# VHH binders against WD repeat-containing protein 54 (Wdr54): the designs that were tried, part 21

Target 1, 334 residues: WD repeat-containing protein 54 (Wdr54), of Mus musculus (Mouse) (q9r0d8)
Amino acid sequence: MFRRERSIPLRSSAAALSNNLSVLQLPARDLTHFGVVHGPSAQLLSAAPEGVPLAQRQLHVKEGAGVSPPLITQVHWCVLPFRVLLVLTSHRGIQMYESDGSVMVYWHALDSGDASSVQAMFARGIAASVHFICVGTCSGRVLVFDIPAKGPNIVLSEELAGHQTPITDIATERAQGQDGVADMVTADDSGVLCVWRSGPEFTLLTRIPGFGVPCPSVQLWQGIVAAGYGNGQVRLYDASTGALHVQISAHARTISALDLAPEVGKLLSAAEDTFVHIWKLNRNPESGSIEVEHCHGECISDTQVCGARFCDPLGSSFAVTGYDLAEILRFGTV
Below, E stands for the ipSAE of ESMFold2; O stands for the ipSAE of OpenDDE; V2 stands for 0.75 times the mean of E and O plus 0.25 times the DockQ between their complexes.

## First folded at step 9 (VHH)

Design j5 (from i3 with A97R; framework vhh_enristomig; at its last look DockQ between E and O 0.80; V2 from the best seeds 0.00; counts 0 for: pae E 3.0 > 2, grease 24.8 > 24.2)
Fold by OpenDDE, look of step 9:
Structure j5 (fold): chain B 334 residues (1-334), chain A 119 residues (1-119)
Amino acid sequence: as target 1 above (334 residues)
Amino acid sequence: EVQLLESGGGEVQPGGSLRLSCAASGFTFSSYDISWYRQAPGKQREWVSTIRSGGRTNYAESVKGRFTISRDNAKNTLYLQMSSLRAEDTAVYYCARYSDYWSLSYDYWGQGTLVTVKP
């Protein structure tokens, strides 16, 4: 049974954004890093396992030529095999930092191709695959950046065109070395899902149609796409065929975050309805059927949950952010 | 100059005990988190244990219950008490310093001390 643990205080509240929580687990240091967005600022926290804050840092998007500071849409630690980068997306572009946020190593400005269109540009959806970082855009394009082991020589290698509406989220699965397996999924505001294979060139493998409802959060696990939707449904799809396996009425409002504990096949779902649920995913090796079991439900009173992440590989603890909440809530099994 | 110097390695029989030391100099030892790592022949370096500046300790699952990390700030020395040693514990053991709470890497390493567990 999960119990509420000591919360981590924030200097500022969390913005009402989907997937508004990044967690970097550092078991060797017995530390956990947290990232939360609020307006033009990203808050970074280093905390001890018991929820004691040890260090805090704020990042701001540098004022370009614009009059108002850009709003940050997402902060995420991208863990690559030989490097960890902190990535910030905003209405101005994409910033990549050293893992501690001390040095910006790369900047990508979002160009409004049409000088005439006053349409606010933004990026959101961040994931790492092999030595690439993928970032979604408001145009539906996914930018693929090639990340070197060291230094600032980051290059935009590809732009993926699979979506016609703004990207909402990107999820990746670490390929266990099997060639040809899907290792990335992208989602958009129309609910369309695209399944990709990473490589020197990214290849679209499967496109799953939407049904007129946004998909704010998505995960990929062992050939299963888990998608959270605006209507509160969690759907599990076959990543290869796009077939719907399971549909769950998990929440009463829009899902704001999904997270996966890949070693144990646990799925975390959070929504604006104040609830967080943990589900167990099982794939029958014989039949290939996918089964879902509800494991835990938590109500965060009077809180629109906007971010939720597991804090350990076994899925025995998780953290939650809420709109206008100036703390990170923590839950753990005793 | 920052220095870390490991000592106490040697040969020991399975089930035996050994105490390693890491002598630190050139910095305020008490202010830093310090870790032990080990590298077996032909294997990658692996984390063993960490002790924070505040004294909190953490261990790899493989050594939990058998190894104890400790520090003496007055002597600027890190210790690793190893008990119930196994053949798989054979490795060069290194001490390493973290620079701060944000750092994902160690900024200083010792030269290592060899521990050999054999009948």
Scores: ipSAE 0.550, ipTM 0.806, lowest interface PAE 0.9, mean pLDDT 93
Fold by ESMFold2, look of step 9:
Structure j5 (fold): chain B 334 residues (1-334), chain A 119 residues (1-119)
Amino acid sequence: as target 1 above (334 residues)
Amino acid sequence: EVQLLESGGGEVQPGGSLRLSCAASGFTFSSYDISWYRQAPGKQREWVSTIRSGGRTNYAESVKGRFTISRDNAKNTLYLQMSSLRAEDTAVYYCARYSDYWSLSYDYWGQGTLVTVKP
């Protein structure tokens, strides 16, 4: 059973953006770093399980002199084999920072060739795969940046085609070494999913067609693609075949966040319907079919949930952000 | 300057016990989280245990139930009580400290103390 714990105050509320809570889990230090977007700023916080913020930093989008800062769409810690970068996407492009947000190490501006007009331009969707950082764009292209182990020589190495509507989310998982095993999944506003194998050239393994609703949030775990949709459904697909195994009417409104506790196979879903649900994923050892069990439901009274994440790899606690809520809510097992 | 000086290493038979110490100087010891790491021959350094400034502790799964981390803030000393030692515990043990809560790597390391668990 989860119980409400002490909340972490925010200077500003969370913006009404899907996936508007990023975490960096630091279990050896008994700390969690949180990132929350509001307008052209992200608030970064470091907190202990007691709920007292131990450090705070406000990250403003960097711009040249005389240029108004654009709105941020997402902030995300990208954990790579030899470094961790904090990545920020906005209506103007991509900025990459050292993990503490103090120093910008790279930026990439989007241009008109990446959108039908400059008013529709934005980046959204951030994940790391091996030594690459992948970022979605409003055109449906996914930009792949090759990240060196040290130093500033970051290079745009590839653009992935497969989507024709704006990218909503990207999720990754460490490869298991089996051919056809997925490393990354990308999602878009039409509900199309693309499943990829990472490498010197990314390979499209499977394209899962949409069905007329956006897919704001995805996760990838042990050959299972979990997708959360604008109609409140969670769908579980086999990553190698693209076959739909499970369809859950999980929420009454748009799913705004999915997260995964990979060591225990737990999936968190959160939606505009004020609920957070925790599910246990498994495969039937006899049939190989993907199975799901409901573990926990939490009602966040009077709150449009816009972000939710586990705070540890075992799924012992989770945190929630809500539109107009000036705090990060926390819940932990007893 | 920040200094961390380990001691208490030595040879021990399997199943035996040792107590390691880490003497700290050059900073306000009571205000910082301090950790033990170890490095076996030919291996990468491995996290062992952390004690927070407020006294909360955390352990790597490989040592839970066998090792106990503690601190004496009056003596500026970190301890690691090791029991039920096994051959795989043979390593150089280091104490380490972060610069701040944002740092993802330890900025200060001791010179290490060797622990050998003999057959």
Scores: ipSAE 0.297, ipTM 0.623, lowest interface PAE 3.0, mean pLDDT 88
ESMFold2 (binder alone), look of step 9: mean pLDDT 83; pTM 0.836

Design j6 (from i3 with S99P; framework vhh_enristomig; at its last look DockQ between E and O 0.70; V2 from the best seeds 0.00; counts 0 for: pae E 3.2 > 2)
Fold by ESMFold2, look of step 9:
Structure j6 (fold): chain B 334 residues (1-334), chain A 119 residues (1-119)
Amino acid sequence: as target 1 above (334 residues)
Amino acid sequence: EVQLLESGGGEVQPGGSLRLSCAASGFTFSSYDISWYRQAPGKQREWVSTIRSGGRTNYAESVKGRFTISRDNAKNTLYLQMSSLRAEDTAVYYCAAYPDYWSLSYDYWGQGTLVTVKP
């Protein structure tokens, strides 16, 4: 199965935020990029497969004169067909950078009217779909940015309504068909999920009601919505109908991360209960029912998990961040 | 001006061996990771092997145990020792270097050297 490998040092522990690990795999360069949020800053690392950090960079939210920078909620590499942008969300809004974090190419400020506190507003949830970058907000709106192949002419092209509470996470996948296929899912603090089709005009295909529990992390794979909840459940829904197929009492506490290895259909779940579990997703070919099989469980003693991600497309390695843990833990198959 | 010049390609029988060289200039060779890639006719370039500035090596699964990458920092030269060659190894072989660890792709490529493994 999996064994603990050499960890990657961090300057500071990960902030206690769900989904607090971003991974960009660069197999042609034999490198992996990691992103981890530490309060008002994000640490970016480029590391070799053996866990040796070869470069690192610290990114701060650009600030106004004489004011401390706002807290970051997420950092994420958005891979588009023609460019890669590093997207940073915070209590101030959204900043987009060249993939190495060196140059800011776009920013969008959130406006709260008469409010004097930056803490009253925030953006959270980042994903790319086709040539769009989608970002969630605390109002439940999802902002859609149209990204040009080159240059700074990024525009807010659409705002999606479907949620009434703060967005927690957004996940996308490449569409299997051309029309009518769901390729994005959004989640919120009430546990509501919305399933969308990307396009010149985004369309809401399915709304899955909540049950009074937040959904911090969500994934979409081949018409399956995988949702991780604040009560430790993983639920698998059919994306086209919204029907609940599988309910798993996967964790004893809040799920803080879900990730997919899409080429093999493996789902990773991680929680504040110190566990990481790996699941295999399938559909029954006769009934079309969603099925799941447990593949691996890893106990990470004394660690409140903040983020967990696969480090390769085959699901043969994963990395973990934790609160009060000044390193990225790594695990790989023997 | 950055230059990468491959040499050592040729024709060989199955099971045979070849040693490729890549002479580098125009950058601080000892500070960079350098890789071999190959491209068969009508296919995309594929990664073969990487050697880090510190000497650690990694290999594509298809060449593990048969190919050995090495470097001579004093001579700014990268090597690929190929053994147990198969027909599937027929390709143009390129060396590549990147300007820093944050680049999403290699920016410096050689012109390539042809390796042909005859049936």
Scores: ipSAE 0.231, ipTM 0.599, lowest interface PAE 3.2, mean pLDDT 87
Fold by OpenDDE, look of step 9:
Structure j6 (fold): chain B 334 residues (1-334), chain A 119 residues (1-119)
Amino acid sequence: as target 1 above (334 residues)
Amino acid sequence: EVQLLESGGGEVQPGGSLRLSCAASGFTFSSYDISWYRQAPGKQREWVSTIRSGGRTNYAESVKGRFTISRDNAKNTLYLQMSSLRAEDTAVYYCAAYPDYWSLSYDYWGQGTLVTVKP
């Protein structure tokens, strides 16, 4: 049974954005890092397991030539085999920092191809695969950045075209070194899902059609795509075939965040309906069918949940952010 | 110059106990989180335990209940009390220190001390 634990205070509240919580677990240090965005600011927190804040840092997107500071859309720690980078996406571009946010190592400006389109450019959806960082854009393009082991020599290696609407989220699964396996999924505002294989060139393996509902959050686990939708549904798809395995009416409102504890096959879902749920995913070894079991439900009173992440590999604890909430809520098993 | 010097290693029988020490110099010891790592032959280095500057301790599951990390700030010394030792605990043990709460890597490493658990 999960219990509410000591919350971590924020200097500013969380913005009403999907997936508005990044968690970097540092078990060797007995620390957890949290990232939350609000407006032009990203808050980084280092906390002890008991929820005691130890350090805090704020990052701001550098003001370009524009009159108003750009809004940050997402902050995320990208864990690569050889380094960790902090990535910020905004209405102006993509910034990559050292893991502590102390040094910006890379900047990518979003070019408004057509000067005439008054439409605000933005990026969102951040994930790492092998030595690449992938970032979604409002045009539906996914930018793939080649990340060196050291230094600032980051290069845009390719742009993936699979979506026609803005990217909402990107998820990756750490490839256990098996050649040919899908290791990335992208989602967009139309609910379309694309499954990719990373490599020198990314390859589109499967395109899953949308059904007219946005998919704000997506996860990939052992050949299963877990997608959260604007209508509160969680759907589990076969990553290879695109077949729908399971559909759950998990929430009454739009899902704002999904997270996965890959070692145990637990799925965390959070939505604007104030609820957070934990689900157990099982693959039947005999039939290959996917089963889902509800494990836990938590109501965050009067809170539009905008971010939710597991805080340990076993899925025994999780953290939550809410719109206009100036704290990170924490829950753990007793 | 920053120095970490591990000591206390040796040969011990299964079920035995051993106490390791790490003597630190060249930095403000009391302000650092300090950890023990170990590396077995042919294996990757693995985290064993951490003691934070505030005194909080954490342990790998493999050593939980058997090992105890402690520190003496006055002596600038880190300790690892090992009990109920097993063959799988055989490794070179290292101490390492983090400079701050944001660093993902240790700034300082010792040379290590060998612990051998054999009948």
Scores: ipSAE 0.511, ipTM 0.766, lowest interface PAE 0.9, mean pLDDT 92
ESMFold2 (binder alone), look of step 9: mean pLDDT 82; pTM 0.829

## First folded at step 11 (VHH; framework vhh_enristomig)

Design k1 (from j3 with A97R; at its last look DockQ between E and O 0.69; V2 from the best seeds 0.00; counts 0 for: pae E 2.4 > 2, grease 25.3 > 24.2)
Fold by ESMFold2, look of step 11:
Structure k1 (fold): chain B 334 residues (1-334), chain A 119 residues (1-119)
Amino acid sequence: as target 1 above (334 residues)
Amino acid sequence: EVQLLESGGGEVQPGGSLRLSCAASGFTFSSNDISWYRQAPGKQREWVSTIRSGGYTNYAESVKGRFTISRDNAKNTLYLQMSSLRAEDTAVYYCARYSDYWSLSYDHWGQGTLVTVKP
């Protein structure tokens, strides 16, 4: 059973954005890093497992003199085999930083088409797969950056087509070394999901059609796509076939975050209905069917949940951000 | 210049006890977090335990309940009390200091002290 623990104060509140909590788990160093977006800035924190903040830093979007900074849409730690980069997306593009946010390593400006307003162009959706960083755009294209083991020579190596509406989220997992096995999923504002295999050329394996509802948050685990929708549903699909196995009426309003604790197969869902739920995922070994069990429900009164994430690989703790809430709420098992 | 000097290693029988020390100099010991690591022959270095400046302690699962980390800020010394030792605890033990809470690696390591557990 989870219990409320000591909160971590923020200098600003969280913006009302889906997936507005990023976590870098560092269990071998007994640390967790948190990232929370408000406007053109992200607050970065390093904390002990019991919630004691050990360090805090503000990351402001870099812009030239005389240019107002754009609003950030997401911040995310991308863990690659030989480095960790902190990536932010905004209404003007993508900036990549060293993991501590202190040094910008790379940036990519999105093409505006010169007819679009600032709000009409943006990047959103960030994930790492092997040595690639993948970032979604408002056009539905996914940009693939090839990240060298060291140095600043980052290259835009591929642009993926498969979506016709803005990307909402991207999630990845290790491919278990087999060709043709899915290791990335992308989601968009129409609810379309695309399932990919990373490589020198990314391969589209499965396209799951939408049903007229956005998919703000997505996860991939052992061939299971977990998708959280604007109508409060969680759906579980087989990644290889695209078949819908489970439909959960998990929330009364838009799901704003999904997260996964992969070592234990636990899924976290959080929504604007002020609830966070923990689910246990499994596959029936006989039939291959996906099964789900509800484990925990938590009501976060007086705030719209913006982000929620597990703080450890075993799913023993999770953290929550809420709109206009000047703290990160934490919950853990006794 | 920052220095971390381990001592107290030696040979011990299974089930025995040993106390390691790490003498620190060249920095303000009382305001720093310090950790123990170990490296068995032919294996990668692994985290054992951390003690923070505020006294919080944490342990790797393999040593919980058997090892106790402590510090004496007046002597600038870190300790690791090891009990119920087993053959798999045989390793060179190192102390290490965080460079800061944002770095992915420690900035200073000791030379190590060998612990050997045998019948």
Scores: ipSAE 0.348, ipTM 0.650, lowest interface PAE 2.4, mean pLDDT 87
Fold by OpenDDE, look of step 11:
Structure k1 (fold): chain B 334 residues (1-334), chain A 119 residues (1-119)
Amino acid sequence: as target 1 above (334 residues)
Amino acid sequence: EVQLLESGGGEVQPGGSLRLSCAASGFTFSSNDISWYRQAPGKQREWVSTIRSGGYTNYAESVKGRFTISRDNAKNTLYLQMSSLRAEDTAVYYCARYSDYWSLSYDHWGQGTLVTVKP
């Protein structure tokens, strides 16, 4: 049974954005880092696992030629095998920092090239794969950045074309060394999902049609694509075939966040309906069928949940952000 | 210069008890969070326990209920009382200071003290 634990105070509230919580677990250091965005700023918090705040830092988007400060759309720690980077996306571009947010190591400006374009530019959806960081854009393009082991020599290596609507989320799975296995999924505002194989060149493996309902959050686990939709549904697809295996009316409103505890196959879903659910995913080795079991449901009263993440590898604890909530809520099993 | 010096290690039988000490110097001890780590042969260094500047304590699941971390600010000394010791507790024990909570690297470390649990 999950219990509410000590909350972590925020200096400012969380913005009403999907996936508005990043968690970097550092169990070896008895630390957990949290990232939350609000307007032009990202709040970074270092806390003890028990929720004791230890340090806080605020990051701001680099000022461009614009009249108004750009808004941040997402903050996320990208954990690469050799490096951890903090990535911020905004209406103006993409910023990459050292893991502690102390030094910006890379800036990518979103430029429409057309000064006359009235179209809003933004980036969102952040994930790491091997030595790449992938970032979604409002045009449906996914920018692939090649990340060196050290230093600022980050380069845009590829732009992926698979979507015609704005990217909403990107999820990756660590390649277990099997050639040809899908290790990335991208989602967009029309509900389209693209399954990719990372490499020197990213390859589109499967395209799953959307049905006009946004997919704000997506996860990838052992060949299973878990997608959360604006209509409150969670769908589980076979990543290789694109076949729908499971559909759940999990929430009464749009899903705002999905997270995965990959070691145990637990899926966390959070939505604007104030609920957070934990599900157990399973692939039947004999039939290949995908199964899901409901494990836990939590109601966060009067809170539009905008971010939710597991805080440990076993999925025994999770943190939640809510719109206009000036704290990170924490839940843990006894 | 920041210095941490562990002591109290030795050989003990299973089920036995041992008390480790870490003498700190070169910084305001009372204002810092201090932790114990351990490294067994062939294994990675692992977190054992932390005591915060405010006195709050936390433990790894493997040692919870058996180990007690404490500090004497007047003596600038960190302690780890170990009880019900097991063979798997055999390791070099290190004390470490948290100097930067944003760093992903190890903090300042002592030289370590060896604890051997043998029948």
Scores: ipSAE 0.113, ipTM 0.604, lowest interface PAE 1.8, mean pLDDT 91
ESMFold2 (binder alone), look of step 11: mean pLDDT 80; pTM 0.802

Design k2 (from j3 with A97R Y98D; at its last look DockQ between E and O 0.50; V2 from the best seeds 0.00; counts 0 for: pae E 7.7 > 2)
Fold by OpenDDE, look of step 11:
Structure k2 (fold): chain B 334 residues (1-334), chain A 119 residues (1-119)
Amino acid sequence: as target 1 above (334 residues)
Amino acid sequence: EVQLLESGGGEVQPGGSLRLSCAASGFTFSSNDISWYRQAPGKQREWVSTIRSGGYTNYAESVKGRFTISRDNAKNTLYLQMSSLRAEDTAVYYCARDSDYWSLSYDHWGQGTLVTVKP
């Protein structure tokens, strides 16, 4: 049974954005880092597992030539095998920092090809795969950055064209070294999902059609694509075939966040309907069918949940952000 | 120069008790978080316990209820009181300083002290 634990105070509230919570677990240091965005700022918090705040930092998007400060759309720690980077996406571009946010190591400006275009430019959806960081854009392009082990020599290696609508989220799974296995999924505002294989060149393996329902959050686990939709549904697809295996009316409003505890196959879903659910995913080894079991439901009273993430590898604890909430809520099993 | 020196290790019977010490120098001890780690033969180093500068303490699940971390700021010394020792507690125990909460690792380690739990 999950219980509410000590909350972590924020200096500013969380913005009403999907996936508005990043968690970096540092069990070896008995620390957990949290990232939350609000307006032009990203709040970084270091806390003890019990929710004791230890340190806080605030990052701002690099000022461009614009009249108004750019708004941040997402903050995320990208954990690579050899390096951890903090990535910020905004209406102006993409910033990459050292893990502590102290040094910006890379800047990518979003180019509005047409100065006359009234269309808002933005990036969102951040994930790491092998030595790449992938970032989604409003044009549907996914930017792939090659990340060196050290230093600022980050290079845009390729742009993936699989979507026609803005990217909403990107999820990756650590490649177990098996050739040909999908290790990345991208989602967009039309609900389209693209399954990719990372490499020197990313390869589109499967395209799952959207039906005009936005997919704000997506996860990838052992060949299963878990997608959360604007209509409150969670759908589980076979990543290789694109076949729908499971559809759940999990929420009454748009799903804001999905997270995965990959070691145990637990899926966390959070939505604007104030609910957070934990699900157990399973693939039947005999039939290959995907199964899901509801494990836990939590109501965050009067809170539009905008971010939710597990805080430990076993999925025994999770944190939640809510719109206009000036704290990170924490829940843990006793 | 930052220095951490562990002591108090030795051989003890199962169910026994042992108190480890870590003498710290070269930094403001009272302002830093200090942790105990241990490394068993053939295993990876694992976190055991941390005491924060504010006095908060945490423990690994494996030692919870059996180990007690404490500090004497006047003596610049960290302690680990171990009770109900088990064979699986056999390891080299290290103390480590955490000077930056944003760092991915501790910045200083001691040389370690060996604890052997055997009949």
Scores: ipSAE 0.693, ipTM 0.868, lowest interface PAE 0.7, mean pLDDT 93
Fold by ESMFold2, look of step 11:
Structure k2 (fold): chain B 334 residues (1-334), chain A 119 residues (1-119)
Amino acid sequence: as target 1 above (334 residues)
Amino acid sequence: EVQLLESGGGEVQPGGSLRLSCAASGFTFSSNDISWYRQAPGKQREWVSTIRSGGYTNYAESVKGRFTISRDNAKNTLYLQMSSLRAEDTAVYYCARDSDYWSLSYDHWGQGTLVTVKP
């Protein structure tokens, strides 16, 4: 069971965006970093495991003099085998920073046409696979950046086709670089999912058709695709075949976040219906069927949840952001 | 100028003990978190232990219960008391100052002190 713990104050609030909480777990330093987006700024916070705030920093989108800064859609720490980059997406494009947000090392602009169409163009969906960083776009294209072990020589190496509507989320397994198996899933506003194998050239392995409902959040774990939909459903698919194994009416409203605690196979779902649920995933060893069981439900009173993430790989704690909520809420096992 | 100087390394038999020291200068020692790291031959540098400015300590699982980190703010000195040493503890040990809670790497490292546990 979970209990509410010390919250972490925000200087402002979280924007009403799905997946609006990023977490970087730093067990080597006994720290956790949190990232939350509001308008043209991202708030970065560092805390001890008990939620004691240690530092905060505000990251502003870089822009030219006299130009209005674009709205940020997401920030995410991309953990690569040899470095960690903080990646920021916006209606202007993509900016990549050193992990502490202090130095921008790369940027990629999307063609917006003119300033009046800024809200029509955007990047959204950020994940790392091996030494690649992948970023979704409003066109449905996924940009693949090849990241060097050190230095700023980052290259756009590939653009992936597979979606016809804006990318909503991208997830990878974080399985220590094991090749040959599906290791990335992408989702879009129509509910289409594409399952990929990363490499020098990315390979589309499986396409799962949508059913007219957006898929704001996805996760990939041990060959299981977990997808959270705008109608409150969680669906579990076999990544290799695309077969639907489990459909859960998990929430009454749009799912705004999914997260995984990979060491224990726990899935977190959070929605605009004010609930966070924890599920345990497994496969039947005889049949290979994906199975799920409900472990915990938490009501975040009167809060439209924008983001929710586990704070450790064992799933012993999680954090929540909400629309118009000036703090990050934290929950831990007793 | 920030300086960190490790000492106290040497050769020891399995099961033995050593105490490492790290003398710090050029910064306000008492207000900084300080860590020990080690690097075995042919391996990447790995975290061993951290002591925070407020005194809280934490340890890697591989050394928990065997190593004790401590600090003497009056002497600007960090210590690592190592007990029940094993062959896999053979490494160059470094102390490192955490200048920023945000970075994954420390901004200043010592020169290192060699610990050898002979079978």
Scores: ipSAE 0.013, ipTM 0.300, lowest interface PAE 7.7, mean pLDDT 85
ESMFold2 (binder alone), look of step 11: mean pLDDT 79; pTM 0.802

